# VHH binders against q86w26r167to484: the designs that were tried, part 18

Target 1, 318 residues: q86w26r167to484
Amino acid sequence: SLVVLQGSAGTGKTTLARKMVLDWATGTLYPGRFDYVFYVSCKEVVLLLESKLEQLLFWCCGDNQAPVTEILRQPERLLFILDGFDELQRPFEEKLKKRGLSPKESLLHLLIRRHTLPTCSLLITTRPLALRNLEPLLKQARHVHILGFSEEERARYFSSYFTDEKQADRAFDIVQKNDILYKACQVPGICWVVCSWLQGQMERGKVVLETPRNSTDIFMAYVSTFLPPDDDGGCSELSRHRVLRSLCSLAAEGIQHQRFLFEEAELRKHNLDGPRLAAFLSSNDYQLGLAIKKFYSFRHISFQDFFHAMSYLVKEDQ

## First folded at step 4 (VHH)

Design p43 (framework vhh_7ubx_2)
Fold by ESMFold2-Fast, scan of step 4:
Structure p43 (fold): chain B 318 residues (1-318), chain A 125 residues (1-125)
Amino acid sequence: as target 1 above (318 residues)
Amino acid sequence: QVQLVESGGGLVQPGGSLRLSCAASGFTFSSYGMTWVRQAPGKGPEWIATISSGGSTMRDDSTKGRFTISRDNAKNTLYLQMTSLKPEDTALYYCARYSELTLVGEGETVTFDYRGPGTQVTVSS
C-alpha cells in the first residue's frame, strides 16, 4: 500500500514519521505486519555515494554489514517511510539540460513508481507544493492531511518546554489570551518559535507589551529577540540588516535550487558564520566515504520559508 | 529480571574511535526497539540513536554521521560504533529499551522503561 501524508511546513510530519518507526519497534503500531521499517530523509538521499538499493539499506541501518539478502527475502513485509518528498534535492542547472535526475534521486522515484520492490509498503510525507511533482509517480495512493497539535497537546508542550512551572503558566496564559498565537501554536514548529521567543523575553526581563498579529509578526519577534542590536561591528542596526539580508539570500538560493543542506563554504559565500547563528541554523556531520563533512540547515523548514518569502521584499526594496 | 550491561567505554583522544556494547537479558531482545542515550556532566539526557528489531535505525542528526547503532539478536547484544570523537562527546553512555519518541522542548526525545548503569566515555588529550 501507498499513503501520502501532507501538511504545511512545521506541522510535525517529520516527528510523526519518525515516531511511527519507533512505535512500530515497540509493537504499538502495525504489530506483526512488517519485518523492517526504513526511515528515509529525502533531503539526505543526495549524500549517498551510489544510487543502489543496497547502499540505501546500509545507510538506513547505519551498518555496511546489514543483512541485505535477509531483509529483501519478503519485500511485502517492508515499509519505507519517505520523509519530505518536497525536500528532494535537484541537480544543478547544467544537469537539468541533460533531462535527468541524479542516479541517487532516481532510486526513490523507482520505489515510488513501484519499479523496484513493487509489493513493499510506502508512506510519503510532503508539503502540498510538491504534489504536482509527486502525483505523476503514483498509481494508487491514499491521502492523509496532518493538522498539528490539539488544544491539549499545546498545553502539554508548554509544560514540557519550560522547566519552571510559573514561567510555563505565564507563557501559556499570554498565548491563550491571543487567538492568533493560540491557533498558530497548533503548528508544532510555530509553537516552538513562540515558546523560544517568550522564554527569551522573560530571561531578558522584558515585558511583552504587544502580541503578534500574524505569522510574519511571530517570526519577526523571534528574529528581533535572537538577532540582537549590539554586535562587534559597532553600528548594530546596519549589521542586523546585513545578517538578515544574508539569511534571506541563503534561503532564497536554497529554495531556488531545491537545496536544504549547505556546506560551510556556501555560508561563507553569504558572509554567514554558522556557529554564531545557532538560533536559525543547525549543523550535522555526515559520513561521506572516508570523510566526515559538516552541513548546515535552517533549524526549522519554517525559517527557510519565512526568510525566502522576505527575500522578495528585501531584494525589491534595494 | 531485565538486565542491560554496557561495556567498551574509556579514555580516548580527539579524533579516536570506540565501540560500545550492551548485553541484554531477561526479556525477548529481538522483540524490542533499543536505544543509546548519553548524559554529559551538568546536562540533561541526550538521545543518540534507536534501532528496530528488524535493523531499521533512527539517529539524532547531530551525531549520525559519526555514530552507528547496530544489533545482534542472536547474541542479545546492542552496539554503538563511535568515530571522529570530540571533547563534547564526553558523557555517560547507556543503553535502554525504547518506549516512545516525542517532541519535548526544542526537539525530539525518547522515553524508556529500562536502562543500564552506563559506561563512561571521556574524550581528552
Scores: ipSAE 0.142, ipTM 0.540, lowest interface PAE 4.7, mean pLDDT 78

Design p44 (framework vhh_7ubx_2)
Fold by ESMFold2-Fast, scan of step 4:
Structure p44 (fold): chain B 318 residues (1-318), chain A 125 residues (1-125)
Amino acid sequence: as target 1 above (318 residues)
Amino acid sequence: QVQLVESGGGLVQPGGSLRLSCAASGFTFSDYAMTWVRQAPGKGPEWIAYISSGGSTMRDDSTKGRFTISRDNAKNTLYLQMTSLKPEDTALYYCARYSELTLVGEGETVTFDYRGPGTQVTVSS
C-alpha cells in the first residue's frame, strides 16, 4: 500500500512519521503486520555511498552487517517511511557522469514506482509544492493532509514545552490575546519558534510590549532574541549584521542548489561558527565509509526558507 | 458521470436499527475506497466510517460498536448498518467516494470528491 502525507512546512509531518516508527516498535501500531519499518530521511539520502537497496538498508539499520537477504525474503512485510520527499538533494551531475553513477534519488524513485520491492508498503511525507514531481511516480496512492494543531493541541503544546506551569500559563495567555500569534501557532514549527522566543524573553526578565503581526515578524523576534548585539568593541550591530548576512547566504546557496546538509567547511566559507549558532543550526555526526563527518542543517526547513527570503532584503540594503 | 444514490433512511425510535444502502454507478466501484458522512441540522459534516477497496474499515469512535460499514462489489453497493440509535444520530446521511484523509492532531477528517444527495435519518425522542 502507498500513502502520501501532505502538509505545509512545520505541520509536524516528520514528528508524526517518527512517532509511527516508535509506536510500531512498541507494538501499538500495525501489530504483527510488518517485520521491519525503515525510516528514510530524504534529506540524508545524498550521503549514501552507492544508490543501492543494500546500502539504504545498511544506512537505516546503522549496521553494514544487517541481514539483507533475510530482510528481503518477505517484501510484503516491509514498510518504508520516506520522510521529506520535497527535501531530496540533487547530486552534482558532473561527479555522477564522471564516475558513471546513477542519481541517488533514483533508488527512491524505483521504490515509489513499485519497480523495486513492489509488494512493500510505503509512507511518503512531502510539502504540496513537490507533488508535481511525485505524482508521475505514483500509480495509485492514498493522500492524507496534515493541517496542524487544534486549539486543544496548542494548549497542550505550551504545557509540554515549559517545565514551569506559571511560565506556560503566561506564555499561552500572551498568545491567546493576539489573534495573529494564536492562529500562527496552528503550525507546530511556528509554535516552537513562538515558545522559544517567549521563554527567552521571560528568562531575561523582559516584558513583551509589542507582539508580532505576521510570520516574518515572528521569525524576526526569534532572531533578535537569539542573535542579540554583542559587546565586542562597540561594533555589535555590525557583527550581528554580518552573521545575519552569512546565514542568509548559506540558506540561499542551499535552496539554489537543493542542499539541506552543510559541512563544517561550508560554514567556515560563510564565516559561520556552527556551535555558536545552535539556536538556528543543528549538527549530527555521520559515518561515511571509514570517516566520521559532522553536518549542519537548519533546525527546521522553515528557518532555511526564512533566511533565504531575507537574503533578498539584505542584498537590497547595499 | 459518477452517481451515488442513498436509500434506507426514515423515522425510527431510540434504540432501533436501520440499514442504509448506497448504489454506485459511473465508475469501477471495486477500485475505490468509500465513506459514510452525516450532517445534522446546523452542524458541519461528520465522517462516520471508511472502507478501503480491499474491505479494510475505519470507524469514528463516537459510533464504534453501533455502526458497521460494508460493501458488495458484485452489486456496486455500499452499506451502513446502524444499531442502538440515539436522538443525536438524527442527520442527513450520505455516501461519498474517498479522496483524502485529513489529520488534525490525532483526529481524522475525510475529504471526498463525489457524494450522494443523502438519505434522512430521524430518531424520535
Scores: ipSAE 0.000, ipTM 0.141, lowest interface PAE 16.1, mean pLDDT 73

Design p45 (framework vhh_7ubx_2)
Fold by ESMFold2-Fast, scan of step 4:
Structure p45 (fold): chain B 318 residues (1-318), chain A 125 residues (1-125)
Amino acid sequence: as target 1 above (318 residues)
Amino acid sequence: QVQLVESGGGLVQPGGSLRLSCAASGFTFSDYAMTWVRQAPGKGPEWIAAISSGGSTMRDDSTKGRFTISRDNAKNTLYLQMTSLKPEDTALYYCARYSELTLVGEGETVTFDYRGPGTQVTVSS
């Protein structure tokens, strides 16, 4: 069977997918139905040494000695969870991509098209914006929509996000009194941005008098909180505006080339210092063969979308 | 009486490697999922990896390229292999009996019913 789980929240879908693997492994989910359940992060598939099923299995197992022959003995007892199809990275050349000639993407395409392991089960998570690219690959699929946070889930999220009970109470009071913010927090990713912004404001001793009126205002508030003008004595050659332009440039290049993982060299090309931009960029180390390599990504996919959209406004401001 | 005892921590230079062990007793180790969690001074706990009784793993994205979780059910022992260590990896590392993976804030955490006292890992030149 093939199920497509769609929704606007990247982080919520990812945690659900990963939790499903562990719940299956502990016997709570799908008891007796699968011998193996594999979690595949679509944005990481580009990091495989070779675009081959065995390499994907080694990657998923974290073990180059994984028993591929044993695993593939009964393909109908396998479940692959393909997480974040909308974040699937493409090769640099668009011509190769359009012809379906991408070696690393072709493996997932073969699984989705049911050409490889046709009897296995697939669960695919994606944002709705990628459905037009996904649906041509599907032969038969069930669709499930993630509705986002209920009111109870939003309250729970605020309580979990803030370790200080007084901060949690103040943040939730601000949000629940603002109809726009409260409704926006139904989207888990937006809920995180709002909580992070409010925490930043409170930690800096600021009183929240003006509240955002839409998604763009929410992201602008976050940027203003974590990227203020640099008036430190040591930063005479850099300004908030230069860093903002560089983030927009990185985001635009990422979207243009369908890239979500960036090397340090890519950041340096855009005059960005990864560690200084921890509010916007996260870094992860990946084991590629015998080497460990660092990659950066936007902390939330919505930041990449936001900075790309802002690239037009910032360019005109120059 | 569930008992978990970590070992293998110590002082290591940046870029070094360490292998942590956790000896389990007082329960049927092979029936339970296990996890590694660390806590740096002044920070909340952060999970590293979880492993099922059968060996299926799930790792935190920030460390999965450098850290590997494994187990030996015959020896009632859980392992964490750490490579390319950084000063930021300095923390108290403890093993725990896994209950659930949960979304908290922007990231993931685990709940557990029992944990060891931990083994200190210090990464410094």
Scores: ipSAE 0.614, ipTM 0.860, lowest interface PAE 1.6, mean pLDDT 82

Design p46 (framework vhh_7ubx_2)
Fold by ESMFold2-Fast, scan of step 4:
Structure p46 (fold): chain B 318 residues (1-318), chain A 125 residues (1-125)
Amino acid sequence: as target 1 above (318 residues)
Amino acid sequence: QVQLVESGGGLVQPGGSLRLSCAASGFTFSDYAMTWVRQAPGKGPEWIATISSGGSTLRDDSTKGRFTISRDNAKNTLYLQMTSLKPEDTALYYCARYSELTLVGEGETVTFDYRGPGTQVTVSS
């Protein structure tokens, strides 16, 4: 069978998918149905040494000695969870190469089209924007929509986000008194941006005087808190504008070329210091063969969208 | 009574390796999923990895390239192999009996019904 879970950015699709793996492994989900359940992060598929099913299984198992032949003996007892189809990344390829999919993308496409392991079960998570690309690959699929937080779930989120109960109470009070912020926090990813912004204000001893009135204001408030004009002391306003321009450039490059993971060299090309931009960029270490490589990504996919949109408004000499 | 006791922590230089152990008693270890969590001074707890009774693992993306969780059901022992340690890995490391995976802030964390007292890992030059 094939199920598509769709929902907006930050609706908890990844956490739900990963929770399903553990629930299966503990016997509370799909008891007796599957011998193996593989969690596949679509944005990481580009990191496979070769675009082959064997390499995908080694990646999922964390073991290059995984018994591929045994695993594949009963394909009807396999479940692949393909998480974040909208973030399926293409390796950078030079212009003028043949029109088509990258080799690593083609492996997942073969699984989805049911050409590879046609009897296995698939669960795919994606943002709605990628359904246009996904739908042509589907032969038959059940669609499930993931909605955002209930009012009670928002309250729980604030309580769990802040380790200090006083901060949690203050943050939630601010948000509840603003209908726009409260409604926006129905989306867990926006809830995180709002909580992160408020915590940053509180930890820097600043009073929240004006609250955001729309999603753009929310992201701008976050930027103002974590990238202030005087962050480096010398010519700091110019430095701020250069960093913003560079983040916009990186975001535009990512969207244009379907890139979501960036090496340190790519950040340096854009004059970005990854460690100093932890509020906007996260880093993860990946085991690639015998080497460990660090990759950066926008801390939230909505930041990549936001900075890309802002790239149209940022002037080079500003 | 459920008891979890961590060991193997200590002082290590950046780039070094450590293997943490957790001895479990008071319950049938092989029936439960187990997890490692760390907490640095002044910070909230961070989930590292969970392993099922059968050995299936799920790891936090920020450490999965350097840390490996494993278990020995015959010895009632949980392990965390840490490589390429960084100053940022300095924390108190706990083992815990897994209950649920949930979203906290931007990342994931676990709820648990029992945890050990922890073992201190300090990464300094």
Scores: ipSAE 0.459, ipTM 0.722, lowest interface PAE 2.2, mean pLDDT 81

Design p47 (framework vhh_7ubx_2)
Fold by ESMFold2-Fast, scan of step 4:
Structure p47 (fold): chain B 318 residues (1-318), chain A 125 residues (1-125)
Amino acid sequence: as target 1 above (318 residues)
Amino acid sequence: QVQLVESGGGLVQPGGSLRLSCAASGFTFSDYAMTWVRQAPGKGPEWIATISSGGSTFRDDSTKGRFTISRDNAKNTLYLQMTSLKPEDTALYYCARYSELTLVGEGETVTFDYRGPGTQVTVSS
């Protein structure tokens, strides 16, 4: 079977995908149906040594001694969860030609089109904007829409985010009284941004007198709260604008080239200090053959989208 | 009678490695998923990794590539191999018997029914 889970950025698609893998492994989901369930982060596929099924299995298992022959013995007992199809980067064209592959083909495209392991089960998550690219690859897929938090789930999230019940109640009251914020919090990733911003305001003893009017204002409020401060003698405004421009440039380069993982050297090229920008960027260490390399990504794809959009606004004003 | 006892912690310089062990007793170890959780000074518990009864591993993205969870069912022992240690890895490390992955907005946490007393890992800079 093949199921496509679609939803806007930050609707919890990745968390749902990871929960499904763990629930299967512990026996609560699909009991007795699959021998192996593989979680594949589409943005990480570019890191494979070779675009081959065997390398993908080694990557998913974290073990280059994984028993590939045994795993592939019963393809119908395999489930692949392909998380974030909209974040899939294609391999270098020259490299593809050396292996006799079409310039527009990738290992995951072969898997989705059922040219590889046609009897396995697939679960694909994606943002709606990538469906035009995905749909031509599909043969008989079920589509499911992920809408995000219900009203009850939003209330529960605020209670779990804030350890102090008084802060939780105050934050939720602010959000409930603003239709734009309340609706925006239907998206879990936005809900986190809003809660982080409100916590920052409350910790500074600030009264929230003006609330965001749209999604752009929400992200701007977060950026203003968490952008690193300058040295006491420095020009804070110029330094903060420099960092913003650099984040916009990084995001634009990523979107333009369908890249979502950045090496530390690339951050330095943009004069960005990854560890100091933990509010916007997360890092992971990856084992690539014999080397361990650190890669950065935006904490939420919505941040990359936001900074990319902002890059056009900044260029058009100058 | 479920008992979990961690060992292998200590003082390490940045970039160093440690291998943590957890000896399990009082239950059929091979039937349960096991997890490692850490708690840094001034922070709440943070999920690191879970390994199923069959050996499938699941890791928090922040430690992916540096930490490896494994088990030896014949010895009733759970392991955590830690490499490229950083000052921010300083924490008390617990092994626990996995119950459920709980969804909390964009983040995740795990619940467990039993955990050990923990072993301290300090990364000096």
Scores: ipSAE 0.064, ipTM 0.481, lowest interface PAE 5.2, mean pLDDT 78

Design p48 (framework vhh_7ubx_2)
Fold by ESMFold2-Fast, scan of step 4:
Structure p48 (fold): chain B 318 residues (1-318), chain A 125 residues (1-125)
Amino acid sequence: as target 1 above (318 residues)
Amino acid sequence: QVQLVESGGGLVQPGGSLRLSCAASGFTFSDYAMTWVRQAPGKGPEWIATISSGGSTYYDDSTKGRFTISRDNAKNTLYLQMTSLKPEDTALYYCARYSELTLVGEGETVTFDYRGPGTQVTVSS
């Protein structure tokens, strides 16, 4: 099947697409339907060295040893998530003179047109303006509009997030009084970050005196709640920078390899251990053959993107 | 009990720079957002900048890019670094403990529960 997710808010579509990968991997979404789910960033596909299906699969798996033949054995059990179709590079003048799209763009067009792997399932996210370019490639597609949380759904989310009704009412009141924060909570992932931040402040017995002005401030407020500055400035600040750098390094590795689940060994490699990690990472046990294996993931998928972006800002000299 | 004492004001020429300090006592400084407010003769108090307990900074549009608010929790001290000073920046500058952010009409207004006696900044040739 082919589903097109469209919406004007860019971050909401990407957050949902990445969450679908995670929910599938944990057995919550489409249980038993797909053997592999591949997340393809249309913006980043230009970085592929070759425009071949095998190279795309190696890139999605983060592993040139990936069993391509086995993966392609049952194409009807594959799901490709093509995130940000509107971000595909337009043909440059030079490429247009050489008759057509770049080879990498052509590969995605072949997948969308069902010339390559015609029985696989496709999920495509895009802004509405790119539909004119996408629709000629489609034989038949189901279109879904991402509207985000309605005002009622935002209120319901706050009530569901907090076990105490008075805390839920207080948190929602704080959010409603800040127009930027209230509008940001249309995105479910931002709503989770905001609720988590407010819960942390309330559990510390603090009155929320200051409200975030943009999405970066929201994430920074959350981080500050769980990695607060202390009166032990020198050593505490170094410890905060070390944890932040480690989270950024883990997030960057995950983005590079299109991975959202991390083994305990990977956390140890990045010096990630301790009670503060529970604020940023969650763990689940997965049945792999006869073994039960523990994997970690960022509590919200947008945290991985945020910490990856922060990796350029929080480097200290080694 | 709560005390805020500003220093660092003075006479400076247009285009010059000044650094204001505020020494705080009588409360756990690191737990509170701190604000700089100024008042020119015949005018009401004008909010300049706020720094949260976590270090996030917020500025009035008239001072964005020219003023930098910062804090040193180990010294219980709040700072305001002012650059590219203009005659219209002439005012008594107050250090204040943040109380709440209120949306009034089309603007944001910061209120405070305690403020210091102020330090005079005069920008003149």
Scores: ipSAE 0.000, ipTM 0.078, lowest interface PAE 25.2, mean pLDDT 70

Design p49 (framework vhh_7ubx_2)
Fold by ESMFold2-Fast, scan of step 4:
Structure p49 (fold): chain B 318 residues (1-318), chain A 125 residues (1-125)
Amino acid sequence: as target 1 above (318 residues)
Amino acid sequence: QVQLVESGGGLVQPGGSLRLSCAASGFTFSDYAMTWVRQAPGKGPEWIATISSGGSTMYADSTKGRFTISRDNAKNTLYLQMTSLKPEDTALYYCARYSELTLVGEGETVTFDYRGPGTQVTVSS
């Protein structure tokens, strides 16, 4: 069985996929049907030591002693959840490598094509833009569209996001009075951006005088709130324009080379301080063999898309 | 009758390590998935990690690679090994009996039916 869950960026596909793993593990979902359910983050596959099924299983289990032969004894009792197919990374210098996929990406393609473990079950999440790359790999698949939040779910999200009930009520009132914002908040990731922006405004004692009219305005409001035009402290010479340009450069390089994980050295190359840009960048430590290595990613894939688009806008104007 | 009691919290310096324990009683511990949740001053509860009755684990992105959840069913005890601690990890940590992973607030969170009183972890120099 192969199911494709598709939806726009931020529609909760990752949370749904992770929820399914835990629901299975607790006996709530698919009771007695699978011996193992493996959650595979597609953007992290590039970190595997070798493009081999054994390495993928060790990664998923967090243990190089995982019993691969026992796990593979009944492939029909395995479920792989391939989360974020649209975020599969390709090696640096992709523009010089005009042949095929990277070795690490080829393993997932073999699973999807049913050439590796043909009787296992697969659940794949992706943004619609990657369907052109995914559909040629599929033999028979069920497609499910994730539409996002209902009106009731949006109200619950705002109530849950804000600890203070007065702030929750104020934020939701602002959103409800703007049809464009209200509809945009059907996407959970947009709800997060909007709530973060409004919370930032309220914490800084600012009155919301003008509401965003589209997605670009929403992201611009967020950037303006968390990356102000003036350097207030005198302890740092970082200006808004330099940092913003560096974020755009990092995003553009990532999109151009299909990379979503960045080493600290790459951030330093762009004059970016990861910890000080927590509003836009997140970090995770990964065990790679015997070493622990830190990687950064845009906090939301939509931020990488947004900063990339801003870079092109500057190019088109000049 | 269900009781969950955390211990092992304290003051640690950035980059340090700490091991939290949670003693469970009043239910068949081995039958339930367990979770760690933290709450920082002025913030809502944040999910950290969950472990199933069979030992399968899942981590919040903010703690993945730094924290390790484990359990000892013979001792009815849940553990959280924390490494590379940051000032941002300062919070009241409590263990809970897992019910569901949902999308609320800052992203992912968990619902639970019972939780302990918590143990304070403070990361500062």
Scores: ipSAE 0.364, ipTM 0.747, lowest interface PAE 3.4, mean pLDDT 80

Design p5 (framework vhh_7ubx_2)
Fold by ESMFold2-Fast, scan of step 4:
Structure p5 (fold): chain B 318 residues (1-318), chain A 125 residues (1-125)
Amino acid sequence: as target 1 above (318 residues)
Amino acid sequence: QVQLVESGGGLVQPGGSLRLSCAASGFTFSDYAMTWVRQAPGKGPEWIATISSGGSTMRDDSTKGRFTISRDNAKNTLYLQMTSLKPEDTALYYCARYSELTLIGEGETVTFDYRGPGTQVTVSS
């Protein structure tokens, strides 16, 4: 069986996918149907030592001693959840060059095409924009659409985000009075951006005089709130513009080369200080064989999309 | 009657390693998913990882490259292997019996029905 869960960026597909794994583990979901359920983050598959099923299983289990032979005894009792097919990365140039490898079909492509473990069950999450890449790999699949937050869930999110009840009420009131913001907050990721922006404004004692009119305005409001006010030198306005150009450059390189994980050296190449840009970039440590390596990613995929779009408007910096 | 008791914490230098243990009693350990949660001074609880009765794991992205959760059902014991420790890993580490994963902000959190008193991990030079 193969199911595709579709939804726009930030609709909670990842949390839903992870919740499914744990609900299965506690007997609430698919009781007695599967012996193993594996959560696979598509953007991380490029980090595998070898593009082999065994390495994928070690990665998913967090354990190089995982009993691969036992796991594979009854493939029909396996479920793989492939989260974020739209974020599936191309192999790093240096990695391919160092190993003398040419572009090859992804292990995940073999799994989706049913060349590998043809009797296993698959659940794939993706943004709709990647369907044209995914559909050729599918012969037949069921599609489920994830819409995001109901009106009640939006209200609950605001209450959960703000520890101060009065701040929560004020923020939600501002959003409810703007039909564009209220509708946009159907997307959980946009709820987070909006709440972060409003909290920043309230903590600085600022009055919200103009409200965003579209998604670009929402992201610009966030950027204006959280870009570092000071930098290594020069006028703060010029410094902000320089950092913005660098973020746009990183995002553009990521989109162009289908990259979503960036090494510290790549950030330095773009003149970016990862720790100072925690509002836009998150860092995670990955165990690659015996080594542990830090990678950065945009905190929300919509930030990468936003900065990439902005890169076409700011063409003066080659 | 349910009891969870953590051990293995202590003072460690940055870059060091620690292995935490959690001894469970008063319930059929092998029937339950288990989780590790930490709480840093002045901050709320942060989820680290959950492991199913069968050994399948779900990990928080920020620590999954450095931390490994495992269990020994024959010994009723849950483990957390921690490597490449950083000052920001300083926290009280709790084991807990897993209930639910939920979305909050950009991240995830867990609810649980029972938890231990915790073991202190301090990462400092």
Scores: ipSAE 0.383, ipTM 0.686, lowest interface PAE 2.9, mean pLDDT 81

